# VHH binders against DNA repair protein RAD51 homolog 3 (RAD51C): the designs that were tried, part 3

Target 1, 363 residues: DNA repair protein RAD51 homolog 3 (RAD51C), of Arabidopsis thaliana (Mouse-ear cress) (q8gxf0)
Amino acid sequence: MISFGRRKSPAIEETSLATSVMEAWRLPLSPSIRGKLISAGYTCLSSIASVSSSDLARDANITEEEAFEILKLANQSCCNGSRSLINGAKNAWDMLHEEESLPRITTSCSDLDNILGGGISCRDVTEIGGVPGIGKTQIGIQLSVNVQIPRECGGLGGKAIYIDTEGSFMVERALQIAEACVEDMEEYTGYMHKHFQANQVQMKPEDILENIFYFRVCSYTEQIALVNHLEKFISENKDVKVVIVDSITFHFRQDYDDLAQRTRVLSEMALKFMKLAKKFSLAVVLLNQVTTKFSEGSFQLALALGDSWSHSCTNRVILYWNGDERYAYIDKSPSLPSASASYTVTSRGLRNSSSSSKRVKMM

## First folded at step 15 (VHH; from s3 with F110W D111E Y112V)

Design t3
Fold by ESMFold2, look of step 17:
Structure t3 (fold): chain B 363 residues (1-363), chain A 123 residues (1-123)
Amino acid sequence: as target 1 above (363 residues)
Amino acid sequence: EVQLLESGGGEVQPGGSLRLSCAASGFTVSSNWMSWYRQAPGKQREWVSTIYSGGDTYYAESVKGRFTISRDNAKNTLYLQMSSLRAEDTAVYYCARTIITAYELMKGKWEVWGQGTLVTVKP
C-alpha cells in the first residue's frame, strides 16, 4: 500500500511532479482516471503497457472495463509509431481529442497546473501578465527547467530559449530551481527503480543550465532582429520545446515614437511566435507587465495593445496579489474556463501556497 | 576569461570607409553567433549585423549593402567593414557573442559591453 496522506516535503512536491509525468503521456484519459493511475504509481506509458488489465484494475482501483480501455490506448500509442494510425476509429478519436492531447509543461504548482488543464500548452502562445514583484521571471525560469524533465518521467525532454529584455534573469536562482528539480527527479526515479524496475534518470543541475539558451536583448531593434531569426536557431536545435520572452513589451514602452506602428510591430511578433509554436510543436510564453489598477474585471496591460494583440495570443494568464497571496487568473482561453489558483515563490521554485490545502477554486 | 576587445573606430567624412575589429579570447568566434551593435548618444543600442556559426550573414536594413561582417578564424577576430558612411552611422560600436547558455552565464562566459569603439561621421 502506498501512503495517500498529504505531506509537504522540502525534497519533492509529489503532486506537481506526478501530474507533470502523466501530462506528458498524451493519452485521452479523464482526470479521475489519471489521478487513480498516479496514486497507484502508473506514471509512465511503459509501466502501464507492461501490466495486465486485471492487475491494472486491482492496483489502480478502477473497473476492469476501464483498465482494458486504458491498455488498448497504451498499446496503440506504443505499437503504431509516429502517429501513422490507419485505424479509422483511432484516427477519428485522435482528431476529436487533439487539443486535449497537446504536450504540457508543469509549473511545479499543481493548483495552477489544474486550472491550465495540466500545465502550459505546447503549440500555443500564452501571455502571462503580472504586476512587478509577482513572480513573472520566476515562472519563466521554472518552465525553462521543467521542460527538460525526461519523457521517462512524463516530461518533454526538451530545451529552452530564454529571451531576457530587462536583465531580470538571475542565473543563481535558475541554478537553485534546477537543483530542486534534479533532487525531485532523483527521488522519483529512485522510487520507480525500487518498485517497478525502471531505470534511474541521471541529470545534473549543470546539464539543465546547459540546455537553456540565453539571449540578452537590449533594444527593440535587437528584439525584432532576434525574433526574425529565431526560426533558424530552432531549426538547428529542434529539441527546444519552450521559448520564454521576458518581457515582450519592455523595450517598446519608453522610446518608440509611432504608437500605431508600435502596436503593429508587436502584433506581428506575436504572429511570428504563433507560427513558431505550431511549426515546432513548442510552447511560447510571453511575459508582460500589467498596471496595478484593477478596472472592468481585470488588470490592464501597462502598454495598451488593443484587440489585435489579444487575438494574437492563444491564452492569457494574469498574476496578481489577492491580499498577501499570489494568484493566477485565466483571463482568456479558447478551451479553459475562467478560474484562479494561488501559488508561492520559494527558494526551490514555484509551489502551491502554504494555504493550498484548501480546495482549489475554479472561477 | 571570455573577453571581447573592440578597436578601429575614428573620425571619417561622409562617404568614407572604416574597418572595426573585435579580438576574442576564451572562445572560438567561428563556432558562435557573433554580432555588432551600435549606440548613438542618448539612444538605445541597436543591432547592426550578425554572422552565424555556419557563416551566414545578416544585416539591419539601414546598413545592408554598405556594411560587411566577417571573421578571421586564424586570428579569432570579428570584423565590420563599413563603407558609404553617413552621419546617422555615428555611434559607439560594440561586438558581442549573441547566444550563450545559462551554464556559460554562470561560469562567467558572458557578453561584454566593453567601452566599445567610437565612430564619428562628420556632418
Scores: ipSAE 0.546, ipTM 0.726, lowest interface PAE 1.4, mean pLDDT 77
Fold by OpenDDE, look of step 17:
Structure t3 (fold): chain B 363 residues (1-363), chain A 123 residues (1-123)
Amino acid sequence: as target 1 above (363 residues)
Amino acid sequence: EVQLLESGGGEVQPGGSLRLSCAASGFTVSSNWMSWYRQAPGKQREWVSTIYSGGDTYYAESVKGRFTISRDNAKNTLYLQMSSLRAEDTAVYYCARTIITAYELMKGKWEVWGQGTLVTVKP
């Protein structure tokens, strides 16, 4: 089953209530007055707007003048669509909701999706680092397929760019994952058709492969050139919703003699990817190698080429072995707590580990 | 069938000029990203230049200002005008389609490298 990240169905009512409660917070009120309103149960703009000034004053223990001003503000806010007071200014709440509403790409591993907040986030750069063989390329290929899942199936219906720097892209593997994805979609749509008379989505594995733009990069100079051209390419191909680089540092490890220059170029490249992600509302996934560094008396996983690169990424995920099992760890995120999840690489792509399925049955 | 055929290589003196051609069949050059690569003896294949579908061009720093990538849409042919040739430019030159779909890759379209054309810069 394609683990479609539980998009919290906006409980229309709770979202409307939460949006309405949040709307009351949008009123330019003093903290004291705001507290009084909330304490009085006036959390929604609609609730405020529907009350008389006298009643509001009484209920919130404020002056009638204050209540009148609040009502005026509430009515202005209800009538005026969220006129951001400043063109382009978003309040923190709106930003949070926007962030929560951002489309995400499922990994087809629900456990991994859960720690990612529902999947790989659009508008962000996610670095995924790990040791050789841990399945970085597999994740990249999976994401290149999953981004194409139609909206009717809970996906983005997008296209993918896959930048291959190492020659690690396996088209046969992509086909396998595509086939599995199609089967999952058919199962889902078949169920929906049977029970809800929903239209069946007909997608072929070949169609999925046609929607993956593949770039083979053979040098750091070519990589730089390509990255510089991506903005134009993506502008012409607006259906692209994910860019995968496998791997971001490969050519810079082998071909660069000047470390300072290397760091600068990589940093600039990271910034470009961040800009692309935001501008086009797409996900950028940077696959990277990790090395073990001895620090503070212990061996720690560190990203190849140092930490300077890491500061340019929004999210950092570290893939590691725990015995014979694969794990992902959220190392850094502005929005996600550190957490770990197991995943498995199967003939059908990424899936939950069998051990996790047993835990759900015991609850 | 997708094919690429490089031509125009030869021996030239330092400072000389050559024009390489890459005749494409089975796809339209103007609709694709096309690149030149070169491989010197004992060295890895090196990216030289790319022309994007929109006509934008990029060059490796080593050839910038000396080489010009272009295409003739009517002839479905990619060109590399090389000037001010140096000894270090000695290599087998290959043309390739730079961007493909995974589907095309599966069909083996990416591996359609011509035999290349040898450029030798010697006094």
Scores: ipSAE 0.571, ipTM 0.793, lowest interface PAE 0.5, mean pLDDT 84

## First folded at step 18 (VHH; from n2 with Y33W Y112S)

Design v5
Fold by OpenDDE, fold request of step 21:
Structure v5 (fold): chain B 363 residues (1-363), chain A 123 residues (1-123)
Amino acid sequence: as target 1 above (363 residues)
Amino acid sequence: EVQLLESGGGEVQPGGSLRLSCAASGFTVSSNWMSWYRQAPGKQREWVSTIYSGGDTYYAESVKGRFTISRDNAKNTLYLQMSSLRAEDTAVYYCARTIVTAYELMKGKFDSWGQGTLVTVKP
């Protein structure tokens, strides 16, 4: 009776490689640099942290300065694993690292992601203001799609709530962006499968559309009621990782005779969104219109309904035209410096402007 | 196909009562957020009330304490009980799903407002 010893198949090593690739994706790097690192075989933070800047630069075909920054980021990320729970007091350094480690939603524009610290941050309320036609709705739709990118692809694998106050949501556009997102994921997973035997993620554009909860709001009272009920909805739908309001102030412009009351209601609403963002670790994106205000002898872009309620928002981004080009500017953030980036609205969604791609080749 | 059919409108005196019905097909009312809207002549559509899937109800301030939204799961029907009616309540009343997915929107399942039902409050 020859006891055929069942050779335990080496199933254990495949799960560790997928988790290690996920670590490199957590670094706030440009897609180009990330691709170069992965191509060079640097998939885990430990492998990056153990290499010299010179070697990393050589291996990944990046500059030594870039390599140094990557090493700095990798070393910062490796130190965060041993949280000694000392008695509830987080030091400022730990808080900073925690903020840096927060999941973010990519905009699919690396230049915009860079000024956002890697993308739209969860647990925060981000106000995005701009003139009509600047692409606010496009950004909202893009984020509603991108939040669904699987973790294996470096995303959150979440769902989206889209609150439409103006009737500006275009389902055909959402489909177009979803299709482009699926293509990008297929390209990425195909590459990973070919080189690393990673599992292919199969998502359909229709699946992405099913994961966008759409609300049409026709009045400010309905908006208030909805916001008051969102906590319950999100508690029942824990996979929701982004709430988009397009736009937050639309119903409050025409129907309020009392400016003080309007400001109070909007401030309370913003506080509710902040609570939701923190409680459920989701991103809140408030799209807002901007008006031109004459100040200090010049016309300046100002948020609709004033600045008083905006203090309740964590981040403020202003979208503006510079000639025929679209730009985003970080107007206010506790963690991000003021910066600007160009972006373009394409048939595939948000992308880098062509002018920025040429600058990378000349260096 | 998603269909909504509003009924129960009519003429009523101030202080009177009416009960509106919204018969739904193609989806389950109890599993969806449902809302009543109204549109007066020359005015924008106004939100009136919502019943959430969990049974919670919300009302516009103008109708709070006077109107009651409810549903019958067996009949797959949404209701609006209106009491203490006022001239300002005169409008065409519509029912709608409050939440749809983008997929359902693409399939044309959202924009199926019924024909509405007219409520006229006159002395």
Scores: ipSAE 0.728, ipTM 0.874, lowest interface PAE 0.4, mean pLDDT 85
Fold by OpenDDE, fold request of step 21:
Structure v5 (fold): chain B 363 residues (1-363), chain A 123 residues (1-123)
Amino acid sequence: as target 1 above (363 residues)
Amino acid sequence: EVQLLESGGGEVQPGGSLRLSCAASGFTVSSNWMSWYRQAPGKQREWVSTIYSGGDTYYAESVKGRFTISRDNAKNTLYLQMSSLRAEDTAVYYCARTIVTAYELMKGKFDSWGQGTLVTVKP
């Protein structure tokens, strides 16, 4: 009986590409110059490194020489972070398998999950745009609840951050969705217990509400400050698996006079969320308003404040009405094909539309 | 019951100083993110400053270098030291918890804006 000693395969140290977002405050700059950069919306080294010296000088009201030195410093700081990128090169095959294995948050609507590739993906920033009343907040609340579904039930067992910019978060609705989620889990675990002797998960709706960190944001400056501090908060709360922003552009629509600066700040903010998503393997969901734009002789849905900042988002979903029915459309994704699915907002949260259940019986 | 009580407001000349206090009950200030807000007449509420549980502080650009947020853990009190006051600083000042759980929100622990304290900067 030859005892084949199981050689423990060396744990491949996953050198997590911590793209350290070096912030402008870390640059060895005078307080005056630093203040000018921040005021001009240059809060990240990456945003500084991507602009011309002439543009930086103009935007920050500094000399071209000063701008050049700042760019030099920013580039030097960015390059020191990029050397670690070469050692972490994954082949495309490994990347594909990693993407397929990424944990996802269910929406509780299987039709919507299907077009999302199984649900909202961790490590990605997903923008969800739609008209008022289409159910953006409902989706945000649903995801804040569903992220907490235990792993035994096929969930992530995580916590949620909900950033409310509009005062649209309804705690009573969150409770209602939590209650429905608990019922669903009880049904599932009851079935599993009966057939497989699995342990029953005992979660209370109140426990779910305790695991939603709620932030009320009253201005764009407060929003910026919060986003800048989120990394520290999440590092102290590692069980957080989703960040919801409802909505990302609300304060920027009302309080910003400089459109160029607004776009820069939003782009930087989106980049920060992307970094957070990757660093902590969490999902970021940015809820946004859409407007109608007249283009090429027709009215088209467009994202609020334009598309210039939202290119930093991994996925874009547009919610729209088709008559009296709600639909989601995958507008942009590197991995998901364009597709549409219907969804319903019920007293129990998001669910499949009744019309979709009839089509499956006819096949 | 969560309560916040703002005090220390008054009239001051431009360039003057004032210290606001926010006495908290029902929770520990040092364990929470705490913020100051202000609302000028006819204007929207404006964020002024936040102190995080770890002690880090953030300020609105309009008050940066002039205002200092701090806390006394023994007194469970939040402070805002204001210096070099300007006419545009005239407002009712409020303190609040920056972060709560949805459970705390449901229990009514969030909506405790105190009555605020009025700061008037007038020549």
Scores: ipSAE 0.731, ipTM 0.870, lowest interface PAE 0.4, mean pLDDT 86
Fold by ESMFold2, fold request of step 21:
Structure v5 (fold): chain B 363 residues (1-363), chain A 123 residues (1-123)
Amino acid sequence: as target 1 above (363 residues)
Amino acid sequence: EVQLLESGGGEVQPGGSLRLSCAASGFTVSSNWMSWYRQAPGKQREWVSTIYSGGDTYYAESVKGRFTISRDNAKNTLYLQMSSLRAEDTAVYYCARTIVTAYELMKGKFDSWGQGTLVTVKP
């Protein structure tokens, strides 16, 4: 009888800490199926989630389809609001679904996460453009904090690189956002501990700040040099899961005379960022300071870079004002539909807006 | 408090050599990525060379083969050995940590740009 999967492996044990308090009786299963799982020795979600559907079906004397649905339900119980890949036993179910659950970084705004397919995608280069004051730097800081949310809380457990070209990074703001994130995690893990006997997550805001690697870049020459260094740095710090560039074009707009050469250099940098994102399975976010004009229901970027630039970024998001509310619009993506979501910038970071509309249909 | 003090600049003839020093306090040079930068009058500051915490070194194409970055861990000091100097190497040279953490920024442990050290290669 095969009562347990590989729950002692490092990957299974990592997942099992978050899952072990989710008892088999908590799944929406019939009493008959629940009884069969318990009788076969599957008394915790970690043991269920760590075996293959064929092993589960055999052990519990249930159909393969029933086992597959049970694993799907158990996987949902191990995830908390993020599209996270469940690590653990290498069963057929896990391998089949890994590509459908691409790692994403929450923005802390669920409406924005929804139009982004769950958040900012790893392995992608996402350009986020907008006018001053719209919240570009706020989003960059938010992602630098949120990438660090531990896997047991539904995050990536990664670190951040923040490349600051304009001097816009405000450390006190980053601390404020980190404090809010810690409070949110304490509330979540307190609930999990109280109701499911899960271990508490014990991150402090200072730990979050320690894991944001900051590069201050004062010229285009320095920016070019830094991009050439990033691969080496990330090779030595493979837990980096997001690179924020705030902003990608600043030093090339004010300090660079040859427009054709500027476009070539920027496109070459974007290509290097794309290779970096793919090689290390991390997210690259390029913030761009552009002018958007909302006229006759349409948007225009103030700077038109060539087709090479347009194809070098996976996704393009435009941030704009609609009245006194901030909106994000998916302008270009090979995988995301065009859509809009509102957001607000609060003392705790990005959050949903208070408006009753969760989606703008025309976007 | 983090401090960086550049020295060793001066006037040299074309083809000459100089060794720049960067005395650091408030952090350990060998535990950090360290870079040299330079800025000629009226020009943008440009990257010259980097030494990684593991000791690997990298150079801008304009100085490769002529400049050598190094460090003395006992003295907590970064160096730039410059040889085969040319007129276009005339600049104020600065050292800095390549990377800091946001926590270090919050605590006021920052690499401020120093006064630099002037290198003048005579025409």
Scores: ipSAE 0.592, ipTM 0.723, lowest interface PAE 0.8, mean pLDDT 76

Design v5
Fold by OpenDDE, look of step 19:
Structure v5 (fold): chain B 363 residues (1-363), chain A 123 residues (1-123)
Amino acid sequence: as target 1 above (363 residues)
Amino acid sequence: EVQLLESGGGEVQPGGSLRLSCAASGFTVSSNWMSWYRQAPGKQREWVSTIYSGGDTYYAESVKGRFTISRDNAKNTLYLQMSSLRAEDTAVYYCARTIVTAYELMKGKFDSWGQGTLVTVKP
């Protein structure tokens, strides 16, 4: 008579649902508006912050003005990171929400931003590889400008470090992109002023250029020294939110005779950038050249100096030509699926390709 | 106008010492990251040493323990004290401002390389 011991079903810890409902309660909203939000399923600040004002207004049956205020409050509250009192283990859900809430730098190309999960992620190292002329430097310059977009305009309001190893940085191009960015912000703020009495953000292109710290690196030894000093520099300049290296491998291709040593040094450098990205919550963008490698009977794009050090990068983006059009491909990411997007390099900087605008009109 | 003027170069015997100077104008040396470079005949320019605004110093491995970078704030001058000089140290030495803004680049207020100063280490 084998006594089948009744295994007690583990009590599903109800504790996680109570903490998410508590976040919406922290917003200084009227009981009526709060009730409408909850009824519409908006119980988390993250869920509120991820929707448009128009959608929130529709879903919660509130005015667009009310929805906008709620979004503003939600965004302000999301930036005040709830110090989860539990010192150690972030649950996977909290990690996911934290990742989703990470500030991102727009590329000014919405199609590219979409495949990047909203833009270039802070706290991560993103490698961007491509052939000469594909627009790597253009992306670097664009990001150095866009990181400075004020928070009121949906940006980070940060500063940029641009490390130039090849002498490819064009200040005239940076000015051109800065001018375009200012125009875009003026248009945005003008729109917001009409609808929400928002303060006009007055930024000049010259101010944007003053917020780009430029480093010219002439050797691999200097590059190593600079990277070792970046932590101190950034600690003194806490408003820096992006570091761009153009390009990461240039000096290591010409000046290194020992391949094993080169790989080691580059790997260590990548780790240092990862630590900086996490410590200071900044984006690191490593521009790299790609070469054509013949493999399995076809020519494939491969990163310069091999893949051994690239494992240290969080995201890898490959830029390539498809005919006369430029494309970006997510080659590797822990959080992003592989996808491609077209982009154009215009007199105003990076933009969507005209072909993508035609497809949206046909649906 | 930003100007850098290197001086103190000359001929010295192996094991000898030399002190290079870089007089700066148009900016404050103590508020900037300043570097020394050198270019040997037929070789590429190489980084030698840097002093940050905070006073921290870095050196290339080839000169570590032999060279000392310093500055005099009152004179707005950068120095490179070289000791135990070797034949391999023979080069034209240049000083530079390492960090500029894109705005300064646009205005032409970038680190202009001076003419350099020649150091020759010969028996």
Scores: ipSAE 0.718, ipTM 0.866, lowest interface PAE 0.4, mean pLDDT 85
Fold by OpenDDE, look of step 18:
Structure v5 (fold): chain B 363 residues (1-363), chain A 123 residues (1-123)
Amino acid sequence: as target 1 above (363 residues)
Amino acid sequence: EVQLLESGGGEVQPGGSLRLSCAASGFTVSSNWMSWYRQAPGKQREWVSTIYSGGDTYYAESVKGRFTISRDNAKNTLYLQMSSLRAEDTAVYYCARTIVTAYELMKGKFDSWGQGTLVTVKP
């Protein structure tokens, strides 16, 4: 009785496709079809795009034709950023949709993107604070790569400015993340080619690294000078869609004796970044350190430069540890509710935590 | 290969003047942001001045009005004219590219700091 050893089928490593942050809500679908998609667990465009028309039809209890149209719309919505400004009076609903249609940079963590409203928003300044080692630099590097994702893949096709104040930028890490991003894009384009005859995106990791402008800043005076010149630089480099400062306050902690002056300079700097974000429709990401403050009988995470700085940022995200797991919390936003999401730092960059993938399957 | 070679350092009396040169190879100075840094003994590296590709110049407050950054495009050379020198200006002076791509960083092009040139302001 020759016991035929069951060859364990290789676990198809779920290559977490760089989830294009387009929410299923953005698709011009009937409320009925939208409801069916959501009920079936298809809340992200990436989740829709990764499924066959037949599977989508089955899962959402729609026709294969409808599923095909949805997939087509999901794919087109990734491409049509250029609809002509029709001159008409925008109603509040159209304005809301327009805000929702603002280009965003994915973090490659869908859970984090969800609480961010689809990713890091252009035209806004987003502060990301956290303790050392929580992965601030990792997020910065990830965003510098992800901003370059072509429009055909649901990205912005932009370039990045990375301002390094601490010497924390690791080019090897950027390469790793770039490689992973290219693999994800190849997988996506391969799928699209197979099903939709889409052109394959030919991007190399080296190309991604060439599109990251790196600045090393060694003092607060140099930082001020650089920020004052960024408008000119960006005007000459119109493809830039994200500016990352890692970290915004590092030189101001050590070199500034006058707290009032420090606060003023930082506030002015924040205003300049806000102006840049709006003028050039780019994302500004300010990485910051947090300190623990004892308040009302408990230790609370506070940003190192106090509350005065917080008024200058559109969005504030706090990164924190919950046991051995990393979390992001929306602390402040004009448009986003307070929410938390887990994220993981992997060899391939930011990804969903393994525990979150199990929870989605149980709903 | 990207190379930067600083020269022109030496001893000078307080109130004196000195002109530093940085000869560049492997890239065009006029097409890049170029900076001068200095490092005094036992101190951290300090930013001194930057000239941008468009020709705009910025200076640290400590050297503003005394130092002038310039370039000769034909010679592919960066300069720092120093005047009214003070004891506190004593340092090794370095030139560098201010902006590089992550790709260039990976290839080691950014760390091509020259050996620097020593400026000593001594009575």
Scores: ipSAE 0.716, ipTM 0.870, lowest interface PAE 0.4, mean pLDDT 85
Fold by ESMFold2, fold request of step 21:
Structure v5 (fold): chain B 363 residues (1-363), chain A 123 residues (1-123)
Amino acid sequence: as target 1 above (363 residues)
Amino acid sequence: EVQLLESGGGEVQPGGSLRLSCAASGFTVSSNWMSWYRQAPGKQREWVSTIYSGGDTYYAESVKGRFTISRDNAKNTLYLQMSSLRAEDTAVYYCARTIVTAYELMKGKFDSWGQGTLVTVKP
C-alpha cells in the first residue's frame, strides 16, 4: 500500500464535520449529566468518542443507558446514519466498528506506518528497541506530538505522557517537531477551508508542548511508584492517548540488587502498563536498549526480562543500522507480519528514507 | 522563574523528628503534584512521598507511617514531617513538581535539584 497516494480519508472528513460539536456542553444533555462528564474530564467529542459506553458510565458515574445515549448523540455528529441508534441500545454494527476501528498514531514515516498497520496502536504495549543513536527518543517525541493531531486532520486529538528516565528528552527537538506538525496541519486545513469552507484548525506549537506531560524519573524507587501516579493522572485526564517510557530498564540495571525481585517488579510493571492501555484505550510505548544480535528468532534485549515481559508487550519493534541507513523490523506481533522499513531522522522529525523505494529490503 | 528552596534539615538522634519545608515561587503548590526525594551518600536519588493536587498522599514503603507530606497554600509551601528517624534516613532531601508540561520545561528550568536540605541521623 502506497500511503503517499492517500490525500483525503473518511476519518479526516468525519473529524472536520464534528469540529463544531467539540464541547460536551454543545450536546443536548441535562445539566447534571453535563457536569458529571466535565468533572470526569470529558469536555470534547474526541475524549467521549474514544471510550466504550461501559467505560464512560464507570468514569462519569452514570448509568450505562445514559452513557449509551451520550455516545449515540456524539456519533450522530459523525454523519454515520448506519451507526445511528434509537433509544440508546448498542447494536452489533457498533460493536464491530468499535473492535475493527481501533485508532493508531502515525510515526510520520509512511513506510514505517505501513508495516505497523497504520501506526502505533492504541490498547497495545509496543516495545521499541535499539542501540544508542538509532532514534528511539526521536520516535518517542514524534509520537508525543503526533497523538495530538486533531481528528479533523486524521489524528486522535489526544495528549501525551513522556516518562524520561535518562534525561534524554530534548525540549528544543520537541518544539522543532511540533513546528513541522503545525505547518503540515496548516497546509491541510488550508485545503479544507478552500475547497469545503471548513474552519481552519488554530493550533500553535506551544499548545502541542502544553499537552505533553513530562515525568523525570530519577530512581528505580520512583519508577516502581510510577504506574499509580499515571493511573490517577490519566483518570483525571482522559484525553491522554499515548504514554512513552524512555527507557523502561535504565534504573534497574546495576542499582537493583535482587535479580529475582527485579524480574518480578519489571514484569508486574509491564502488566500494569498493559492494563492501562486497555482501560484507557491508549498506546503505551516502551523504549529499550537492545543489541542487534539475533538469537532464538528475536533480537537480544539490553536486560533479559524473561517470558513475562514478552507476554506483557503486544508488539516488539527493533531499530537497527544497515550501513548508514536506519531500519525498523517487526520482531513480534500477534497481528502484524514480520517486515522491515527504512526511516530517516530529519530536522522536521521522522520521515521516509530516500532509499525506501529504490533499495531491495533484505529483512 | 520557578524556584524551590528546601530548609529544615539538621542533625538529630535516632527516633527524633524534623520538619522539612519547601518554599515555592513561580507556580502554585496546591495546583500541582508535589514530591519529596532524597539522596543518601553514594546512592542515586529516591522518591519519598507525593501529595496530589487533590490532597491525597502516597509514600514509599520505607517511610510509610513515619513521614507525613503536607502543604500550606497561603505560604505556597510544601512540608515533610519526619518522625521515628533512623540512620538510614540520612540524606539530602529535595522537593520538586512530580509532573510538568513540555511547555513549562521550555519556558524555564525544569524544577532544578537545588541545594536540598541535609538530614543527618546519628548512629
Scores: ipSAE 0.652, ipTM 0.788, lowest interface PAE 0.7, mean pLDDT 76

